# VH-VL binders against RecQ-mediated genome instability protein 1 (rmi1): the designs that were tried, part 15

Target 1, 235 residues: RecQ-mediated genome instability protein 1 (rmi1), of Schizosaccharomyces pombe (q10160)
Amino acid sequence: MNQTTTLSTELTELGVRVQNRWLQSLLDYLAKKHSTGANTTPQLVMQYLVASDIRESTTSEGAAPYIVSEQHNVRIENTMLLQIVRVREIGISIVNQLEYLNDLEELKKLKGQKVIRLVHDESGDEEQNDDDGLTEAQDAVQKGSELKKMCRLILEDSNGQRFWGLERKPIKGIQLSTKLGTKLLVKNVLVRRGVLMLDPNNTTILGGSIEEWDKDYFPKRLIEELKGELSKTKA

## First folded at step 3 (VH-VL)

Design r7b (from r7 with heavy chain S31D Y50W D57G F101Y, light chain D37N T100Y; framework fv_recaticimab)
Fold by ESMFold2-Fast, scan of step 3:
Structure r7b (fold): chain C 235 residues (1-235), chain A 123 residues (1-123), chain B 112 residues (1-112)
Amino acid sequence: as target 1 above (235 residues)
Amino acid sequence: QVQLVQSGAEVKKPGASVKVSCKASGYTFTDYWMHWVRQAPGQGLEWMGWINPYSGGTKYHQNFKDRVTMTRDTSISTAYMELSRLRSDDTAVYYCARHDYYEGYSYGLFDYWGQGTTVTVSS
Amino acid sequence: DIVMSQSPSSLSASVGDRVTITCKSSQSVLYSSNNKNYLAWYQQKPGKSPKLLIYWASTRESGVPDRFSGSGSGTDFTLTISSLQPEDFATYYCQQYYSYPTFGQGTKLEIK
């Protein structure tokens, strides 16, 4: 309850317009979690906000205007708070992406199986290839960076409106492995045929995720989604 | 002291609906998600769905999607679970359980449970 | 759905015994971004609601005796009760909360 107005004002200066009921609930939670009544800062509130669903935690004041495909060469000057629903790499064939992602899934699966078999092995000798596992993980990380050309995003605002965003110039932190529900501040953005033209100058990555969307998504569910998209393009 | 107090036992015929309530006290009702979990006689625990009391947003398990409705009334800190088109195999004890979403942003870790409501479906 | 499997389905033990219950998930419940295992253990006594014992695979809930301990990571988890007490005879359930909640079938701990 203390300093709610001050926190709301400071968060608005950071581009975030929180719902008063959400903020009050969070402050009550933090007060009881820290029985001493720790000082709540805008930065601490932001840690919880970026992990929230902005449809529940923020007001429509940070939402996008109504965006449709008929809008061409229109500029949205105001700052919008958006969350990432999906990331797609459109500069690399789906076939090549699937090969890379299947390699990542098999690497993660193999690491999991080795750990489990060690725990459950009651007979014979145990062998680990720690060097091989580490090298494969490093190679996978490097390949992820190399497989970035141009991402297209499905973005969502506080009102639940979904629209496309296209990476006009490379934005650090936007790639296939970017967590679903990651928050973006987008300002002074050009709209072409209903698509937001994103670049490092108009896009700020706040981070975070929505656990419900992101858990078990990369790379397993992404692989299944891409297989489905590939099947629709045949013939 | 946190308490979740559920409504009393119900006996219903097949095809009827049942509405179970769960009244929360000892904490801020809107700070925690409320889940519903059932247990058939001599069987294990089965998750049915959740409601976020702050937003009213819900998520139902696929098995119950067409028959369950979860609601809440923030003025009396009470959550409700209504199950329609009851079948004999819906005979179970129905529990409400709270979940601290802000603690790790998990899908449902249940630190407090209601006492349970026995629902018997028989002809 | 993530399928949870417990072993054994039932176990007879005496006061003072060390008891071990195993839980396996059909897929990993370790979330790499926060390095947490989304795995809990509950105790249910006859005619009562379940009670949370362990969360994050190995963290003991407040007020739970230190004879209860959880271990494991990824897909394989263990609940251990060192020196069983009379009040510990109950059914124990593991639960994942990495995705929509699913429970193991339960392990009934009976007096020998």
Scores: ipSAE 0.000, ipTM 0.458, lowest interface PAE 14.1, mean pLDDT 82

Design y10 (from x4 with heavy chain D103P S105R, light chain N31D; framework fv_axatilimab)
Fold by ESMFold2-Fast, scan of step 3:
Structure y10 (fold): chain C 235 residues (1-235), chain A 123 residues (1-123), chain B 107 residues (1-107)
Amino acid sequence: as target 1 above (235 residues)
Amino acid sequence: EVTLKESGPALVKPTQTLTLTCTFSGFSLSTYGVGVGWIRQPPGKALEWLANIYWDDDKYYNPSLKNRLTISKDTSKNQVVLTMTNMDPVDTATYYCARDYYPSRGYEAFDIWGQGTMVTVSS
Amino acid sequence: DIQMTQSPSSLSASVGDRVTITCLASQDISDYLAWYQQKPGKAPKLLIYAASSLQSGVPSRFSGSGSGTDYTLTISSLQPEDFATYYCQQYDSYPYTFGGGTKVEIK
């Protein structure tokens, strides 16, 4: 058993099935960059994985089964690794959301980005972080700064298949400011009319992002997307 | 948008120390798999890699120049600083900083470069 | 250190031509090779990483190939904006090293 086989097995136990070529590339990269000799752990691999595009870093074994819009009351028992393509707040009117987001953008412009979360952040440097941790403190700080009732997600699997996810119950860390490309583990999930029914018991947030997707997204590009949706006759 | 910009003196006298600052936006040096490197190019000549610094503060130097180079970062300011001692007219070059980025594509490369800053070494 | 030998040092070509630039490493670099384009007075721009992967936003007329010690950058149909100097770079081991550059000039 070589190191890539051992790590791959350990990552599979965590619900993540990485491509061997991606893992080998990462190990080569780490050996070159970490010449001081720390051994690679599954936790270290996860830090890199959450910043990756799972279409490139993971295998189809972690992908969703074929999901069709006509599927109703089907349970997917296996654990799936998914990445967030879009987050929409469906419990609050678009007009109210735009008012909130425009206010955030103006505050950021006037004082710099630190002002937006001043009451929840005694250290301004936390505002520049990806906030993808699974700690209660991190979730509470991020959650307290956001307008939130019920989110609908567009999710993508390792094969590029996209489908809807809907919060049945609020999930900490899922909100309009959640970075695009954030990774989720979803297990034992009910599918109703092609939509994954998400709740805190079946959804684990791993964090991360895809820079190319999230670049200048919140709140600037989100505002433009919502304005477009408001002007169209769309649900 | 990801941007990097070099700043420092345009003129340096022989034997003096050069200090260059790279200020960047749109990414953090706290992100796993992210680094910033310095590359120079004498007028009309090829690119030469000088040094890299990474999110975990690991530092790498060109061995031919290691005794003269120091690289450091200030993650709170989004800055990377390169210091080069005992400057000589042959060190006249355009100095670039660039992001060394691994995460999303799974392979490193200098994907975004600053515009470069020209440093002339003369009396 | 890994020496990167790039050839030719310069070439003259016309719009529409197929241009091929080669890069030889003094040892196996396991596809850890990038190609950059540099226009006069400008910073280099990443074209290709991992020997053959096209950077997002780069036109499909650019392609990379090769393995081991021998690598090639191909421009299938040269456009006016492609007149520039091209550099290969290995990132297999420190120190990172660049080729000497290939200047693609108008004929």
Scores: ipSAE 0.369, ipTM 0.706, lowest interface PAE 3.5, mean pLDDT 84

Design y11 (from x4p with heavy chain G33D D103G S105R; framework fv_polzastobart)
Fold by ESMFold2-Fast, scan of step 3:
Structure y11 (fold): chain C 235 residues (1-235), chain A 123 residues (1-123), chain B 107 residues (1-107)
Amino acid sequence: as target 1 above (235 residues)
Amino acid sequence: QITLKESGPTLVKPTQTLTLTCTFSGFSLSTYDVGVSWIRQPPGKALEWLASIYWDDDKYNNPSLKSRLTVTKDTSKNQVVLTMTNMDPVDTATYYCARDYYGSRGYEAFDIWGQGTLVTVSS
Amino acid sequence: DIQMTQSPSSLSTSVGDRVTITCRASQDISNYLAWYQQKPGKAPKLLIYAASSLQSGVASRFSGSGSGTDFTFTISSLQPEDVATYFCQQYDSYPYTFGQGTKLEIK
């Protein structure tokens, strides 16, 4: 119990306010399986937190205040813990985004075919040819990460409140391929018409994801979502 | 998609050593608190846990198999290997590898399973 | 080793019926219990973890309850696709152990 109080206090100093029951369950799990109860640090707890759903793992104290579209030029001075629900690129047309994402999907399929062939034909004469092809596909995918102008996010707080965030300036680590459920600390942020104005000075990326949200998302499900949005616009 | 797939011999003679490889994609064994476990199921019988290996190379083997089991990982290849010595006809079973993950649920579970590979032990 | 005993070994019932399967641990396992569904020729699928928590993507007609030594798995209204063998598993202590399974069939 004393350990739970100490860890909660230390995590609060990092801007994270955990649910006591969530933390106790984690400590019980660690003691049973990893024999780490006495060695549990705030850093270790953070590793589990960034993989959690903050609606279940954290308290309302780290939540956003009620945000509405009528709020214009309001500053939220306190630190909020938020998780990313969606990322959209609004500075590039959906048509151009789909072209790029479909190319990435094709490259991933080609990479899968090469892997299967390598496993099947292990006694091949020159395996370097297949390896060169896989490396080239990896490089092409990495180069594609340059497709970024301005991201708009759907963010969620510990109370399940959802609201928009907009990149006023590029933030390293925020792009279409950013995993869903990634955790952000946002402090001293300006709200314009209910939208959080994000920049590198007010946003810290903690990382992580919610696997259930991110499973098969990039680029496959993102392509499907964007096609749906394009169809609605063109209809 | 997160996928695990077992590979190895489908027929093993008594007294031989079985080596099975689990190849996975969509996650890494360098990811915090991820593990891969081996579970087997004799035809028409219950599931039996064999061994687990975790991101930090912690290993656990079923003591009923008397150290016949060795589990290793190659994080760079996304592979986990199970070795089982001195095979007997009673070891005939479908062998599964499964991901062992705490994750967002806040509890450990075998959340993604391979399709399984049937290993028959006979002379 | 912790022994897991499931009841019944098999069950035959009708579409729309409420199905209940029980699992008993030989010692206290708190809530460290999972339930799996296995269809013929397929790998097991996780349905319930921590005795009562529904896995993401699993239909809400499935539920679990219990703590300590006695656990229950329920299907509120049986559907044809629910025909399968169901297993409980404790993950309180190594070695992890499974129940013997309950085969669910439609009349």
Scores: ipSAE 0.112, ipTM 0.635, lowest interface PAE 5.9, mean pLDDT 84

Design y2 (from x4 with heavy chain S105R; framework fv_axatilimab)
Fold by ESMFold2-Fast, scan of step 3:
Structure y2 (fold): chain C 235 residues (1-235), chain A 123 residues (1-123), chain B 107 residues (1-107)
Amino acid sequence: as target 1 above (235 residues)
Amino acid sequence: EVTLKESGPALVKPTQTLTLTCTFSGFSLSTYGVGVGWIRQPPGKALEWLANIYWDDDKYYNPSLKNRLTISKDTSKNQVVLTMTNMDPVDTATYYCARDYYDSRGYEAFDIWGQGTMVTVSS
Amino acid sequence: DIQMTQSPSSLSASVGDRVTITCLASQDISNYLAWYQQKPGKAPKLLIYAASSLQSGVPSRFSGSGSGTDYTLTISSLQPEDFATYYCQQYDSYPYTFGGGTKVEIK
């Protein structure tokens, strides 16, 4: 049996329509990495797909059917495969976001440097466990996930068209720390004033990322982007 | 940030076994499409590929050196270890580890390299 | 094993020159070829992969071309920082093999 045809059919059932050339290149790569022929499964292909650039890996069949920014009160009934270009929190002031993100960056640096002593005993003679500081840093990072009201996304389709998506109801896994290049399946979505109206019922998160986009992004480059946006609003 | 760094002895006597460790950050060897390779370069000479290990623990060795080489990984420590037995003065070289990466466009390369560690073999 | 023959072994050039380096494989490698730049005392840096794909952050004056057994690295207008040794590498089959290197020196 033709392996590329079988895999393409199975991936289509998962909502993904791959480029034949991309799939064949992946199969050639995988054959080179396996000394004995393990059969490539759709699940294995999906692991590579969610790390791919969908402009290279998928066909136009999963793209937006028109220029999204020009549409008003129209419903896209078909399933689109999209990748996240940017995430912004629009329900919280940029100033408050920057305070939070700067704190996160400092905590990440402390964890990376294997800080042996985070605090001196300034109040008593009782010795404290230095690891308590790292545990507190982990709690602070986890508390950061609570900094969420409403996200707005820049999304990209397989044709390279970019457009806005707005989180109308909370979607688990969509937040400032969501990796750039994360893949979404969006179905039966309303477009209002050129923006996709996203909610848990029309949006499925496949995961993944594009390393080239996401490297050093959160929180370092996001902080720099937000500082630039803040400068424009104060001018 | 993706980084790799080699560590091991600077001096090895003939007939001894060399053990080199590659410690990396910014990626995991449990990720599909990722491997780590070892490449060496004798002073003033060309690059020579030694061995690769991949996310699924598949291992590949240069046939000219296969009986002398062992590559292994510790995914939890972000480390890849290369051992080379029966060292000889001709094995004097800078040893590099590098990430073998299948990228978002569907292409493979040694995209990021360690700084290299110089190993001298002499009596 | 696939043998990679790189030419020339060295060349002298001036800033602003067009530099061409050739890599010949002993058999068809189907564009599975990468080019690396190495400066003295430093690790190699990836420039080009899949014969013609430019690595992110690499200046556009670098380009790769070729197919089958014959491949070329071109630097369209040589800059001072481009004086280095360049290596090609095939990754079509194991063992992976490198060319002998081309040293680009100041004229």
Scores: ipSAE 0.536, ipTM 0.752, lowest interface PAE 1.8, mean pLDDT 86

Design y6 (from x4 with heavy chain G33D D103T, light chain A50D; framework fv_axatilimab)
Fold by ESMFold2-Fast, scan of step 3:
Structure y6 (fold): chain C 235 residues (1-235), chain A 123 residues (1-123), chain B 107 residues (1-107)
Amino acid sequence: as target 1 above (235 residues)
Amino acid sequence: EVTLKESGPALVKPTQTLTLTCTFSGFSLSTYDVGVGWIRQPPGKALEWLANIYWDDDKYYNPSLKNRLTISKDTSKNQVVLTMTNMDPVDTATYYCARDYYTSSGYEAFDIWGQGTMVTVSS
Amino acid sequence: DIQMTQSPSSLSASVGDRVTITCLASQDISNYLAWYQQKPGKAPKLLIYDASSLQSGVPSRFSGSGSGTDYTLTISSLQPEDFATYYCQQYDSYPYTFGGGTKVEIK
């Protein structure tokens, strides 16, 4: 008869260990606002969880062990629930990334103007094939694809511990535009000098975001952060 | 092309401090997860790892020699410096620096080595 | 510290021979093992990393195998330029440790 206990057990099978207080508050909210208390599913709870801060919504049982740079070639067998604090592309120069992001902003502004006009006039030449003179960044923007080679992440667990994650093999859904606060399940992961070695076999993307962290982040604040990083590398 | 080259004195007297410099090209110690290590080899004997330094200035030392070793880097000059105190004839060896390289393919090893510099400790 | 025991210390072989060199770790090193070749008066050259991965530019006659604590370097058909000393190295944990070396001499 205890709905909270049943839901907690089912969520644990999905790799998520929620705080009883957080779950009860959510159930109380849903009962008052949506009349869904009797029909609350693990999937519905997950929709709210991936939008939450796991430091508030989940228990330390899903947290990482204490991770330090002295831990070299240590494997963490257990499943951890983590949220993304930052994403950086380290396989592509910051200059090329800034060119891509600035071009993307300009394209979005142009699309805004065109959308206003398209209410009245629906014509344009969107099909162009020109490979000459395009940089990798310009080519990606023109093709509607994102630049991606190798991402480095700052990850955070339910206890607020932050550490590095490195994409050792491409993981679909991990890129510069990945929202801050996106949730990951990571299991059987190798730690090298305090960095989690991520790949498609040990990483599952649950999705979501933390609105407070992601607000106005991509591409505007990311551009500002990258400009700051670029200035620090100039000698 | 990646190259590393060791420099330092060929002769050191017992109790003196040895300072070796590794100068490299074709990569930067500001690159994520790249490092430079020092390895020595006494004449006719096996290789012995001494110390590593990484892109983030993280340092690792052979515990047997830790009290005698200091490793540092100058990223702007592409140099890594090893200092070893209280030299003894048993420290006579060829000293190598080498790149410690981890790629997205998940391997780590000393992939490119310097030519080595011979250090003789004698009175 | 992880002790690396390499055997044999030396062996004599002829051109065309199959040569095997073994490396025993005092504890499980999870395939974090490299093999190096060193010719007299020269720096070591990386041959194999991650126990079995061939370094770019290294001839295919060289191969590595093994897991856990037991590893082997094999040269399938020895060439004149292969007469050298070979070292294994673990990089599972600090301090990094090397085997004692195996000298491959002409018979």
Scores: ipSAE 0.000, ipTM 0.480, lowest interface PAE 11.2, mean pLDDT 83

